# Ledger of designs, part 4: VH-VL binders against Protein FAM13B (FAM13B)

Target 1, 190 residues: Protein FAM13B (FAM13B), of Homo sapiens (Human) (q9nyf5r23to212)
Amino acid sequence: IPLDELQQGGHPDNEVPFIVRHVVDYIEEHGGLEQQGLFQVNGNAETVEWLRQRYDSGEEVDLVKEADVPSAISLLRFFLQELPEPVIPGSLHIHLMQLSQDYNNEDEFGRKLRFLLQQLPPVNYSLLKFLCRFLANVASHHEEIWSANSLAAVFGPDVFHIYTDVEDMKEQEIVSRIMAGLLENYYEFF

## First folded at step 5 (VH-VL; framework fv_roledumab)

Design t53 (from p1 with heavy chain T50V)
Fold by ESMFold2-Fast, scan of step 5:
Structure t53 (fold): chain C 190 residues (1-190), chain A 123 residues (1-123), chain B 107 residues (1-107)
Amino acid sequence: as target 1 above (190 residues)
Amino acid sequence: QVQLVESGGGVVQPGRSLRLSCTASGFTFSSYGMHWVRQAPAKGLEWVAVIWYDGSNKQYADSVKGRFTFSRDNSQDTLYLQLNSLRPEDTAVYYCARDQYEDWFSPYYFDYWGQGTMVTVSS
Amino acid sequence: AIRMTQSPSSFSASTGDRVTITCRASQGISSYVAWYQQKSGKAPKFLIYAASTLQSGVPSRFSGSGSGTDFTLTINSLQSEDFATYYCQQYYSYPLTFGQGTRVEIT
């Protein structure tokens, strides 16, 4: 389901799709951050698909009552993977890849990345900002387990729609670098 | 040798349209990002819009977004700014300006400016 | 948007004076500041970028300094051709913004 359609039924005070908001709230406010093995266990596929269908139909979902943390995280990742256009659109992908390859100055890299992010559609920018805030919060609570680098490796492919295989290992590395930079310097980029 | 020449300014009533042009010479036009900057009479400089070297990716000031359209023709070394739904507040000298860097998304500072073309919107 | 505030708005000076113009950003912008000179009826002329780097061909009496939020343009020993309006500009993020200008007038 496209991002623009999902946000049509949302509340004015929340610019992010319900699935994303509810999963993040569930994890941050209801004990998910304290769970051992956060992101290390896959959710139940039947539960994830059932929850997705209910959100798609506009049904009220109570993740605290009806889900578990691994399934909620899998639901979030599935949502990102299933977007028709990735959070960072293909039209900007080549420029972000070139930026990482062509410039080795951290200040110049950061400045140009800010300008490129400002080219994102408002919906995509809001979603990316919200997701990066959540992941930065995860890193701060699990410093010994999750770093910006390790979270970037997990979520980078979902944000860009670039998945691990031998042909795009270089792209995976660049994607992870960009995502890690956004997480480590969240307030400088958002 | 770098030269930018604006044209197309004039006097127009509110709600009307004008098309400004900027002709570039003395450099590889297709390699540079370009900007429009305006200056109202006795006021300061205000950035209006940017267009990347290949015509992709454009950004506009909020005050003109939805009314002004920026375009370029690299084969003719020419820049265009379409001004629609003009308001008295749009009265200004309009300058085209070149980004300092020969760069594909160069929103920097302006090393060369044209002489400007005057747009007056009055009843 | 990042607001750029210049001070003073105008002042009178004589040839040979050392003059300083200040520019303040509403948030940290590192060193991403450029300075321009504009004479009456003319297009702006590029002077300085990266807060302190002089453009080739600009007289050495001009200098810039600053980082973060506070920036200054200094003219040592003002010359007759320096009576003009000076603008600072940030290029840290969109939208690009200018200060309101500082007019240097002959006494």
Scores: ipSAE 0.006, ipTM 0.597, lowest interface PAE 9.4, mean pLDDT 82

Design t54 (from p1 with heavy chain T50I)
Fold by ESMFold2-Fast, scan of step 5:
Structure t54 (fold): chain C 190 residues (1-190), chain A 123 residues (1-123), chain B 107 residues (1-107)
Amino acid sequence: as target 1 above (190 residues)
Amino acid sequence: QVQLVESGGGVVQPGRSLRLSCTASGFTFSSYGMHWVRQAPAKGLEWVAIIWYDGSNKQYADSVKGRFTFSRDNSQDTLYLQLNSLRPEDTAVYYCARDQYEDWFSPYYFDYWGQGTMVTVSS
Amino acid sequence: AIRMTQSPSSFSASTGDRVTITCRASQGISSYVAWYQQKSGKAPKFLIYAASTLQSGVPSRFSGSGSGTDFTLTINSLQSEDFATYYCQQYYSYPLTFGQGTRVEIT
């Protein structure tokens, strides 16, 4: 389901898709950020698929009773991966690659990145901002386990729809660096 | 010689629509981002919108978002601004302006301007 | 949005005067400021970018300075063709914003 249609499925005043807010809320309110195993293990694939089907059918899901933190994180990542258009659309991909080549001045890099992010559709910008806030909080609370760099390596490909293979290796590196920068300097960009 | 020529302005009642055009000459139009900037009578300049060199990205001022639509035809070196649901506060001279060449994925300043076209929204 | 405030809003001057116009940004914008001149009934004319870099063809009596939040435009020896309204503009972040303008009137 396209991001625009998912946004319409929530309450009229919601800023991000229901599933994203629901999963992040579950993790933040039920001790997810206090668990040292956060992001260290993959969720159960069968559980993730079961939860996805229930959300897609409009069924009520009680994550406290029916999920675990790794499966909730995997569900979030699966949601991002399954979007028809990635959170950061392919139309901006070439510009982000070029930005990485013109990296000589951090002030100019930050300025250009800020303008590039402001080109995002409002729904994509809101989702990216919400996701980066969550991940920046994870990095600040679990710096020994999960740095901005490691979280960027996990979520960057999902946000950009960059698949790891021989041809995508340089793009993977650039995507991870951009994502890490957004997490490290969240208040500069959002 | 770089030239930008606006047309399509006029006098309309609130709620009506106008389509503004800007014809470019003297440079490679398809290589430049383009802007619309407006100026109400006896007031200052207000940025309205940008469109990237290929039309792939657009950004609008909050005051016009959802009402104005920006487009371009690179084969004809022409820029369009569709003004819908016009309000009295949209009364202004509308200028077409060129962005800088070297950095087409971020906006800069306006090195060339058209002469403007007047839009008057009055009851 | 980044607010650009110019001072003064208007003033009277004579040919030969040294004129200084100030522009203040509501937040740090490094050197991402441009200046424009607008004569009555005409489109704006580009003068300066990157706070201090003069556009080719602009007379050397014009100069710009500043960084961060405080910027100035100076006209060293005012000529008759310089009576106009001057605008600063930031290009640090969307939405692009202009100062309210400073009108330089003949005494």
Scores: ipSAE 0.035, ipTM 0.588, lowest interface PAE 5.9, mean pLDDT 83

Design t55 (from p1 with heavy chain G33A)
Fold by ESMFold2-Fast, scan of step 5:
Structure t55 (fold): chain C 190 residues (1-190), chain A 123 residues (1-123), chain B 107 residues (1-107)
Amino acid sequence: as target 1 above (190 residues)
Amino acid sequence: QVQLVESGGGVVQPGRSLRLSCTASGFTFSSYAMHWVRQAPAKGLEWVATIWYDGSNKQYADSVKGRFTFSRDNSQDTLYLQLNSLRPEDTAVYYCARDQYEDWFSPYYFDYWGQGTMVTVSS
Amino acid sequence: AIRMTQSPSSFSASTGDRVTITCRASQGISSYVAWYQQKSGKAPKFLIYAASTLQSGVPSRFSGSGSGTDFTLTINSLQSEDFATYYCQQYYSYPLTFGQGTRVEIT
């Protein structure tokens, strides 16, 4: 189901899909984010599939009773991975190579990234902003365990739907650097 | 020799529509992002819209968003600006302008401009 | 939106004069400023980008300076063909914005 259709059915005052807000709120309040490897541990497969089906059916989900944090993180990542169009649309990916040419010029890299973000559909921009706020908060409060770079490596591929690092390592590197930059300089970009 | 030629301007009543065209020659049109910039009589310049080299991304000034649509036909080296629901404050000379070649997705400055076409919206 | 404010709005000058036009951005924009010249009844002509870099073919009497919020265009020795309106433009962020223009008129 496309991202704009999901947001239409959201709760009052919600700018992002319900499942994203609900899962992130659960992780922030119950997550124990100080544990290294938390974002690298796969959730219980039965629990993740159970939760996915229930959210898809519009059923009420009590994550405190029915989930664990690794399963919630896996569900969030699965949601991003299964979007028909990634958070940063494929139409913008053609120009990611241009950003790699500006790695050594921080002003120019930041300027071009700012224009890229301003070209996002409102729904995509809101979702990206929400996710980056969550991840930047994790990085700032658990910095000895989670850096912007390490979180960017985990979530970057999901935000762009760029998973292949064998044939085109440049796009993988661009994705990680963009996400890290957004997390490190959140208030410059959002 | 780089040349941009605008056409399609005219006098219309409020609420009506016009389609502006800009024909490019003297360069590889498909390799450049393009802009529309307008200038009201005896006033300054105002950016209206940007379109990427392949038409995949478009940006509009808030004052025209939802009313104007920008498109390009790279096979004909032509830009189009569809002006709908025109208002008196849209009265201006409309210029098409070429962006910098080396940046395909972010705007820069405008190295070549057309002669402009006048749009007058009055009752 | 980033507001670009030019001063003065107009003034009279004679050939041989040194002319200075100021442009102020409402927020920091690094060096992402371009300058244009527009003669009566004609389209603007590109002069300077990145605050201080002259476009090829622009006479060396033109120069630009500044960074952050304050920018200046200088014409070292005004020639008869330089009487025109000059505009600054930021290309730091959408929407792209121009200053209101400075008209340089012959005395």
Scores: ipSAE 0.229, ipTM 0.672, lowest interface PAE 3.9, mean pLDDT 83

Design t56 (from p1 with heavy chain Y53H)
Fold by ESMFold2-Fast, scan of step 5:
Structure t56 (fold): chain C 190 residues (1-190), chain A 123 residues (1-123), chain B 107 residues (1-107)
Amino acid sequence: as target 1 above (190 residues)
Amino acid sequence: QVQLVESGGGVVQPGRSLRLSCTASGFTFSSYGMHWVRQAPAKGLEWVATIWHDGSNKQYADSVKGRFTFSRDNSQDTLYLQLNSLRPEDTAVYYCARDQYEDWFSPYYFDYWGQGTMVTVSS
Amino acid sequence: AIRMTQSPSSFSASTGDRVTITCRASQGISSYVAWYQQKSGKAPKFLIYAASTLQSGVPSRFSGSGSGTDFTLTINSLQSEDFATYYCQQYYSYPLTFGQGTRVEIT
């Protein structure tokens, strides 16, 4: 369901969808995030679909008892992929692609990226901010295993809803540059 | 050559509405982002709102968000600012100002300003 | 929000004086600062952008400098037409913010 409808049904104290907060908290507390390749490993497909259905129906989910970390990561990625409109909407995506082509100066690129991000609807901005904080923390505390570049390569396509086929490699490289920049300079952009 | 002319100001009681207009001439209006900036009597400048060249994106100062609505009519070279639920603290001269055209999706500085129109909110 | 603080709030000067106005940002904003001049009863006039680049048609006695958080507007050999209020503005991030203004008054 659309992101703004999900947020209307979320917790009164949270600015992001319940499923995102709940899954990220579980991963952070029980994740064993020091494992190389963890974010690229598929979770159990049956478990992921089962958990997704339960969250969608408003059922109580105890991730500590019922999930594993790879399945939780897959659930988070599937949530992002299944949004009708990506976290970064198509209207903004076009401008972000143009920005990458037009500006080689890193300072000007960063300034314009900041303004484009401020064009996001409040719910999209909050979700992107929350997700980037999570990923920046992973990169910061596990930098010998996870870099901003590697995390950007995994989550960039999910955030922008782009295909990762060879034919679209240039677009993926631009998306990865943007995402890595957000993770490396989190407090500058958010 | 470049001119911006504001109109629509006046004296109104708290809670009422006004519609300000800004007519542009001497440049390709549809290529530029535009701003509204206000200045209370004997006070400094305060940015109010920004609108993109095609009207598709708008930004508002927190103090006016939900009460003011910015719009533009590129066929008439005219900017509009609808002021609703006016408060005494909205009393100010309201200026329209032009953003630099080369980068209408990110704000710059204000290279041309109108002469302003006075809005007074008092009981 | 980025707060822009100008000093002094007012300055008394005579024709021929060198006037310096300072503007301080609450955080780093690179060189994304513009300066405006406003005469009594008039709209602001654009003077400088990118901290130091003078707008075409603005007299060369005006100059700007600075980067990061500290910015300066200087008027060499003040003329009678320069008595006005000057404002700095950051265009680094929303919301766009101005300094509170510095009034240059005749002695």
Scores: ipSAE 0.271, ipTM 0.705, lowest interface PAE 4.0, mean pLDDT 84

Design t57 (from p1 with heavy chain N57T)
Fold by ESMFold2-Fast, scan of step 5:
Structure t57 (fold): chain C 190 residues (1-190), chain A 123 residues (1-123), chain B 107 residues (1-107)
Amino acid sequence: as target 1 above (190 residues)
Amino acid sequence: QVQLVESGGGVVQPGRSLRLSCTASGFTFSSYGMHWVRQAPAKGLEWVATIWYDGSTKQYADSVKGRFTFSRDNSQDTLYLQLNSLRPEDTAVYYCARDQYEDWFSPYYFDYWGQGTMVTVSS
Amino acid sequence: AIRMTQSPSSFSASTGDRVTITCRASQGISSYVAWYQQKSGKAPKFLIYAASTLQSGVPSRFSGSGSGTDFTLTINSLQSEDFATYYCQQYYSYPLTFGQGTRVEIT
């Protein structure tokens, strides 16, 4: 399911795929932000797969009536994981890894990161911006449980399509630092 | 000794095309990002386009996007700027310029400039 | 786009004068400002980067200062070779933008 085709179904004002916008609206507007353990429990696998199939076929889905919060979050994460190309494409990912090796200074790192984000295709940029806004909002409502760092650890791998293991520890650290920075300084980057 | 030499400028009618070249010498061309900057007669400097060291990433000013194409041939130490659908407001001296540092993934400031080549678009 | 506004547009001065040129960014750009000198009919010459760091070989009478939105180029004791147009440039974000230039003219 190419991101270009999915964005065609998105609302013009947001230019974000329906599945992403519906999950975020469900969480933000219908009490999900107040749920203890928002990202700690996986959703029902049968429900998530059924909802995914319906979105893939272009069917109208009402998450308020048909889903629970853990299943909606799992749906969002699986959507990100199954994109043919990650939200941050492999070509840009390589440059972001190089950036992290080149700079330890926060100001210079931030400046370079802004230039790299401006290389994103418009559809990827819009999706990343929308996702980071949602995650920053989650952090503000659950600051004692969900910090930018902890949310970055959960969603970073999904956004970049990486795996967490001992051999790739440096890559995981870099990805988490980038994502946390985007969440903590949302208005500086978007 | 770093040297940049532009060529390909001339006088053309609106709607026509020109291809500008910039030949580099005195440094490892393939390690540097490069820029095109223009200056209309009696006006200030305007950034036109940036190309990364390997040609993988390009950025254009909105005023030229879709009309100008930037490319490089690292084997020949040469930059190219293809100017299509030229307008009178594209009349300017076009400079190629080297980015300050080798193999860095975002633009800086411009440490070496060519002498410029004049593009005049008039009927 | 980040707009860079220079003032004054032109400056009349004599050898030995202290000349100050101001550059204002439309938003915060930290210290990511460079300054260039351009003499009539010539390509620009790089002078300063990171708002205040002088390029090797540039005379010490040139200095830069500022951060955020307000930046200044100062020539402490103007020499005959300093009569030129000066440009500021931000390199904080695309598109890269220059000020409109300040012309330093002989009295």
Scores: ipSAE 0.067, ipTM 0.640, lowest interface PAE 6.4, mean pLDDT 83

Design t58 (from p1 with heavy chain N57Y)
Fold by ESMFold2-Fast, scan of step 5:
Structure t58 (fold): chain C 190 residues (1-190), chain A 123 residues (1-123), chain B 107 residues (1-107)
Amino acid sequence: as target 1 above (190 residues)
Amino acid sequence: QVQLVESGGGVVQPGRSLRLSCTASGFTFSSYGMHWVRQAPAKGLEWVATIWYDGSYKQYADSVKGRFTFSRDNSQDTLYLQLNSLRPEDTAVYYCARDQYEDWFSPYYFDYWGQGTMVTVSS
Amino acid sequence: AIRMTQSPSSFSASTGDRVTITCRASQGISSYVAWYQQKSGKAPKFLIYAASTLQSGVPSRFSGSGSGTDFTLTINSLQSEDFATYYCQQYYSYPLTFGQGTRVEIT
């Protein structure tokens, strides 16, 4: 289901899908930020699929009773991976890939990235902003163990819908750089 | 020689519409982003809208969003600005302006401007 | 939105004077500022970009400086053709915004 259908009309500009808000709130409020290796451990596949089906059917889900933190992270990543159109749409993907040529001028790179992000549909922008705030918070809380680069490597492919095979190696590097930049300089971009 | 020539302005009643055009010459029109900027009588400059080199992305000032539509025809080197639901506060000289760079990513500053076309919305 | 505030709104000057116009951004915008000159009844003319880089054909008596939030346009020896309104513009982020203008008047 496209993001604009998941975020019903009448919601504020910074509103995001329930599943995303619930997962982030669960992790932030129940000590998930304290776990080393959290993003390296997959959740229980049966639990993740069961939770996904319940959210899809509009059922009320209590993550405190029914999930664990790794399963909640896996659910969030699965949600991003299964969007019909990625958070960063393919129409902007080509432009972002070309932006990689401007690595020698960080100031101009950042400015162009900011303008490209402003081309995002409001719902995509809101979701990206919310996700990056969460991940930047994770990096700040665990500055000594969670780098923006590490989080970018995990979530970048989900946000852009790319794979880490030989063909996608160059794209993976560019995506990771963009995501890491958004996390390290959150207030510059959002 | 870069030239931008606006046309289509006039005097209209509130709630009516106008279509402004800007004809470009002297440069590779399809390589440049373009802008509309307006100026109310005895007031300053106000950015109205930006359109990417290929027409795929557009941005509008909040004051005109939902009422104005920006488009371009690269085969004819022409810009269009459709003004709908005009209000007295839309009274201004409307300029088309060229983005400085052959840069399809982001807006910059305005290196060449047309002479402007006057839109008057009289009550 | 980034607000651009120019000062002064207007002032009188004589040929040969050194004049300075200030532009302040409501947040840091690095050096992404352009300056324009507009004569009465005419379209604006592009003068400066990146805060300090002169457009080709612009007389060397014009100069720009500043970074971050505070920017200045200077005309070192005012000529009769320089009596005009001057505008700063940021191109750091949408929406693109102009200062309210500074009118340089004779007398």
Scores: ipSAE 0.198, ipTM 0.700, lowest interface PAE 5.4, mean pLDDT 83

Design t59 (from p1 with light chain Y94W)
Fold by ESMFold2-Fast, scan of step 5:
Structure t59 (fold): chain C 190 residues (1-190), chain A 123 residues (1-123), chain B 107 residues (1-107)
Amino acid sequence: as target 1 above (190 residues)
Amino acid sequence: QVQLVESGGGVVQPGRSLRLSCTASGFTFSSYGMHWVRQAPAKGLEWVATIWYDGSNKQYADSVKGRFTFSRDNSQDTLYLQLNSLRPEDTAVYYCARDQYEDWFSPYYFDYWGQGTMVTVSS
Amino acid sequence: AIRMTQSPSSFSASTGDRVTITCRASQGISSYVAWYQQKSGKAPKFLIYAASTLQSGVPSRFSGSGSGTDFTLTINSLQSEDFATYYCQQYYSWPLTFGQGTRVEIT
């Protein structure tokens, strides 16, 4: 289901899809963010699929009672991966890739990145902002376990839908750099 | 040697349409972002629209959004601005302008300008 | 939208004067300001970008400074060809906006 449909109807105050808000809230309150490898561990496949079906059916889900943190994180990542169009649309990818390669001036890189982000559809911008806020908070409060770079390496591919083999790892590195910049300088970009 | 030449302006009544053109020469047109900027008589400069080097991204001022359409033909080194549903407040000299850098990314300031073409909307 | 306010709107000067024009942004825009010169009946001419970087071919008597919200354009030893209207422009955020212009008239 496209992002605009997921954020229409239903609850009047929905800024981002329920699944994203619930997973983030659950992780922030009950996530045990001090544990290394938390965002890189696969959840229980049966649990993830069961939770996905319940959200798809519009059922009320209590993640505290019914999930574990790795499964909730896997559910969030699966949601991002299965969007018909990535959070950062393919039409912007070439410009973002080239921007990262051509410019190492932090001030100019930041200005140009701001202009590109302002071209996101409103629903994509809201979701990206919400995700980056969550990840930036994780990096700031658990710096010795999670850095902006390590979180960007996990979520960058999901946000851009860039999954390449080792010969194309340059694209993943660029995506991770851009994502890390958004987390490190959250208040500059959002 | 860099030249931008606008054409297509004229006098029209409210609600009518015009198509403005800008022909570029003296540089690799397909590598530069391009803009339209207008200036009403005895007034200042107002940005109207931006188009990226490959036409993939376009931005419009809120005052013209939904009425004006910006396009480019890189094979002919030409820009087009389609002006629909013209209003008296659209009366201005329309300039096409080039971004500075010779690459795919526009810096959004303008190193070369055309001579302008006058659009007058009156009854 | 970011509002760019120039001061003064106009003033008279003589050849040889040092002239300063100010431009104030309604919010912080770092150094993302360009300056243009427009002579009567002509298209604008590009002078400065990044608040202080002079375009190649522009006379050294022109200089720019400032960051954040306050910017200035200075012309040292005004020449006869410098009588014109000057515009600042921010390129920090959409939409792109210009100041209202400052007209430099001969005394």
Scores: ipSAE 0.006, ipTM 0.590, lowest interface PAE 9.0, mean pLDDT 82

Design t60 (from p1 with light chain Y94F)
Fold by ESMFold2-Fast, scan of step 5:
Structure t60 (fold): chain C 190 residues (1-190), chain A 123 residues (1-123), chain B 107 residues (1-107)
Amino acid sequence: as target 1 above (190 residues)
Amino acid sequence: QVQLVESGGGVVQPGRSLRLSCTASGFTFSSYGMHWVRQAPAKGLEWVATIWYDGSNKQYADSVKGRFTFSRDNSQDTLYLQLNSLRPEDTAVYYCARDQYEDWFSPYYFDYWGQGTMVTVSS
Amino acid sequence: AIRMTQSPSSFSASTGDRVTITCRASQGISSYVAWYQQKSGKAPKFLIYAASTLQSGVPSRFSGSGSGTDFTLTINSLQSEDFATYYCQQYYSFPLTFGQGTRVEIT
């Protein structure tokens, strides 16, 4: 289901899919963010599939009663992975390697990244902004456990649909740098 | 030498349409992003629209969104700006301008400009 | 949108004068400022980018400076061909915006 069909009510600039809101709220309310590797462990596959089906059918889900934190995180990651078009659309990916030529000029890299973000559809921009705000907060409040780089390594592949088993090291490097930059300098970009 | 030549301007009534063209020569047109910038009589410069080198991405000023359409024909080294539903406040000299560099992340400042073509919208 | 404000809007000067034109952005734009010269009845001519880098062929009497929100264009010794309107432009983000222009007129 395309991202614009999943959005319910509100304005594109301030509304994200409810599954994303529910998972983020659940994680923030229950904590557990102090655990190293929390975002890297797989949830219970049966629970994740059951929750996915209920959300897809429009049923109300009580994550506090029916889920655990790893399963909720896995649900969020699978949602991002299964979007028909990634949060940062594939049409922009052919230009990602151009950003690598500006590694020696931080201002130029930032300017080009801002122009890339301005190409995003409103729904994609809102989702990316919401996700990066959450992850930046995790990094800033739990920086001894979670760094921008470590969170970028986990969520970068999901946001771009570029995975760790891909042999192209340059794509993996730029994706990680972009995500880490967005988290470290959130207020500069959003 | 690099040249940009605009044409298609004229005098029209409000609500009518015009099609502007910009013919490029002296450089590899298909490698550069291009822009339209306008200037009302005795006023300053106003950015109107941007188009990427391959035509895949277009940006428009809020004042012209939905009314103006930007396109390019790389085989003919020509830009087009279709002006629909023209208003008196669209009266201006329209300039065609080139990005400085041959890349997708063009810096969006303008190293070469055409001489301009005058559009007058008069009731 | 980022607003670019130039000062002064207009002034008179004589050949040989050192003239300074100021451009202020409504928010931080690092060094992403270009400057243009426009003579009466002509298209603009590109002078400077990245706040301080002169385009090839632009006379060395022209210089730019600034970072963040405040930028200046200086002409060290005004020549007769320099009487024109000057515009600053930010290219930090869309929409692209210009200052209102500063007209340099002969005294």
Scores: ipSAE 0.000, ipTM 0.541, lowest interface PAE 11.6, mean pLDDT 81

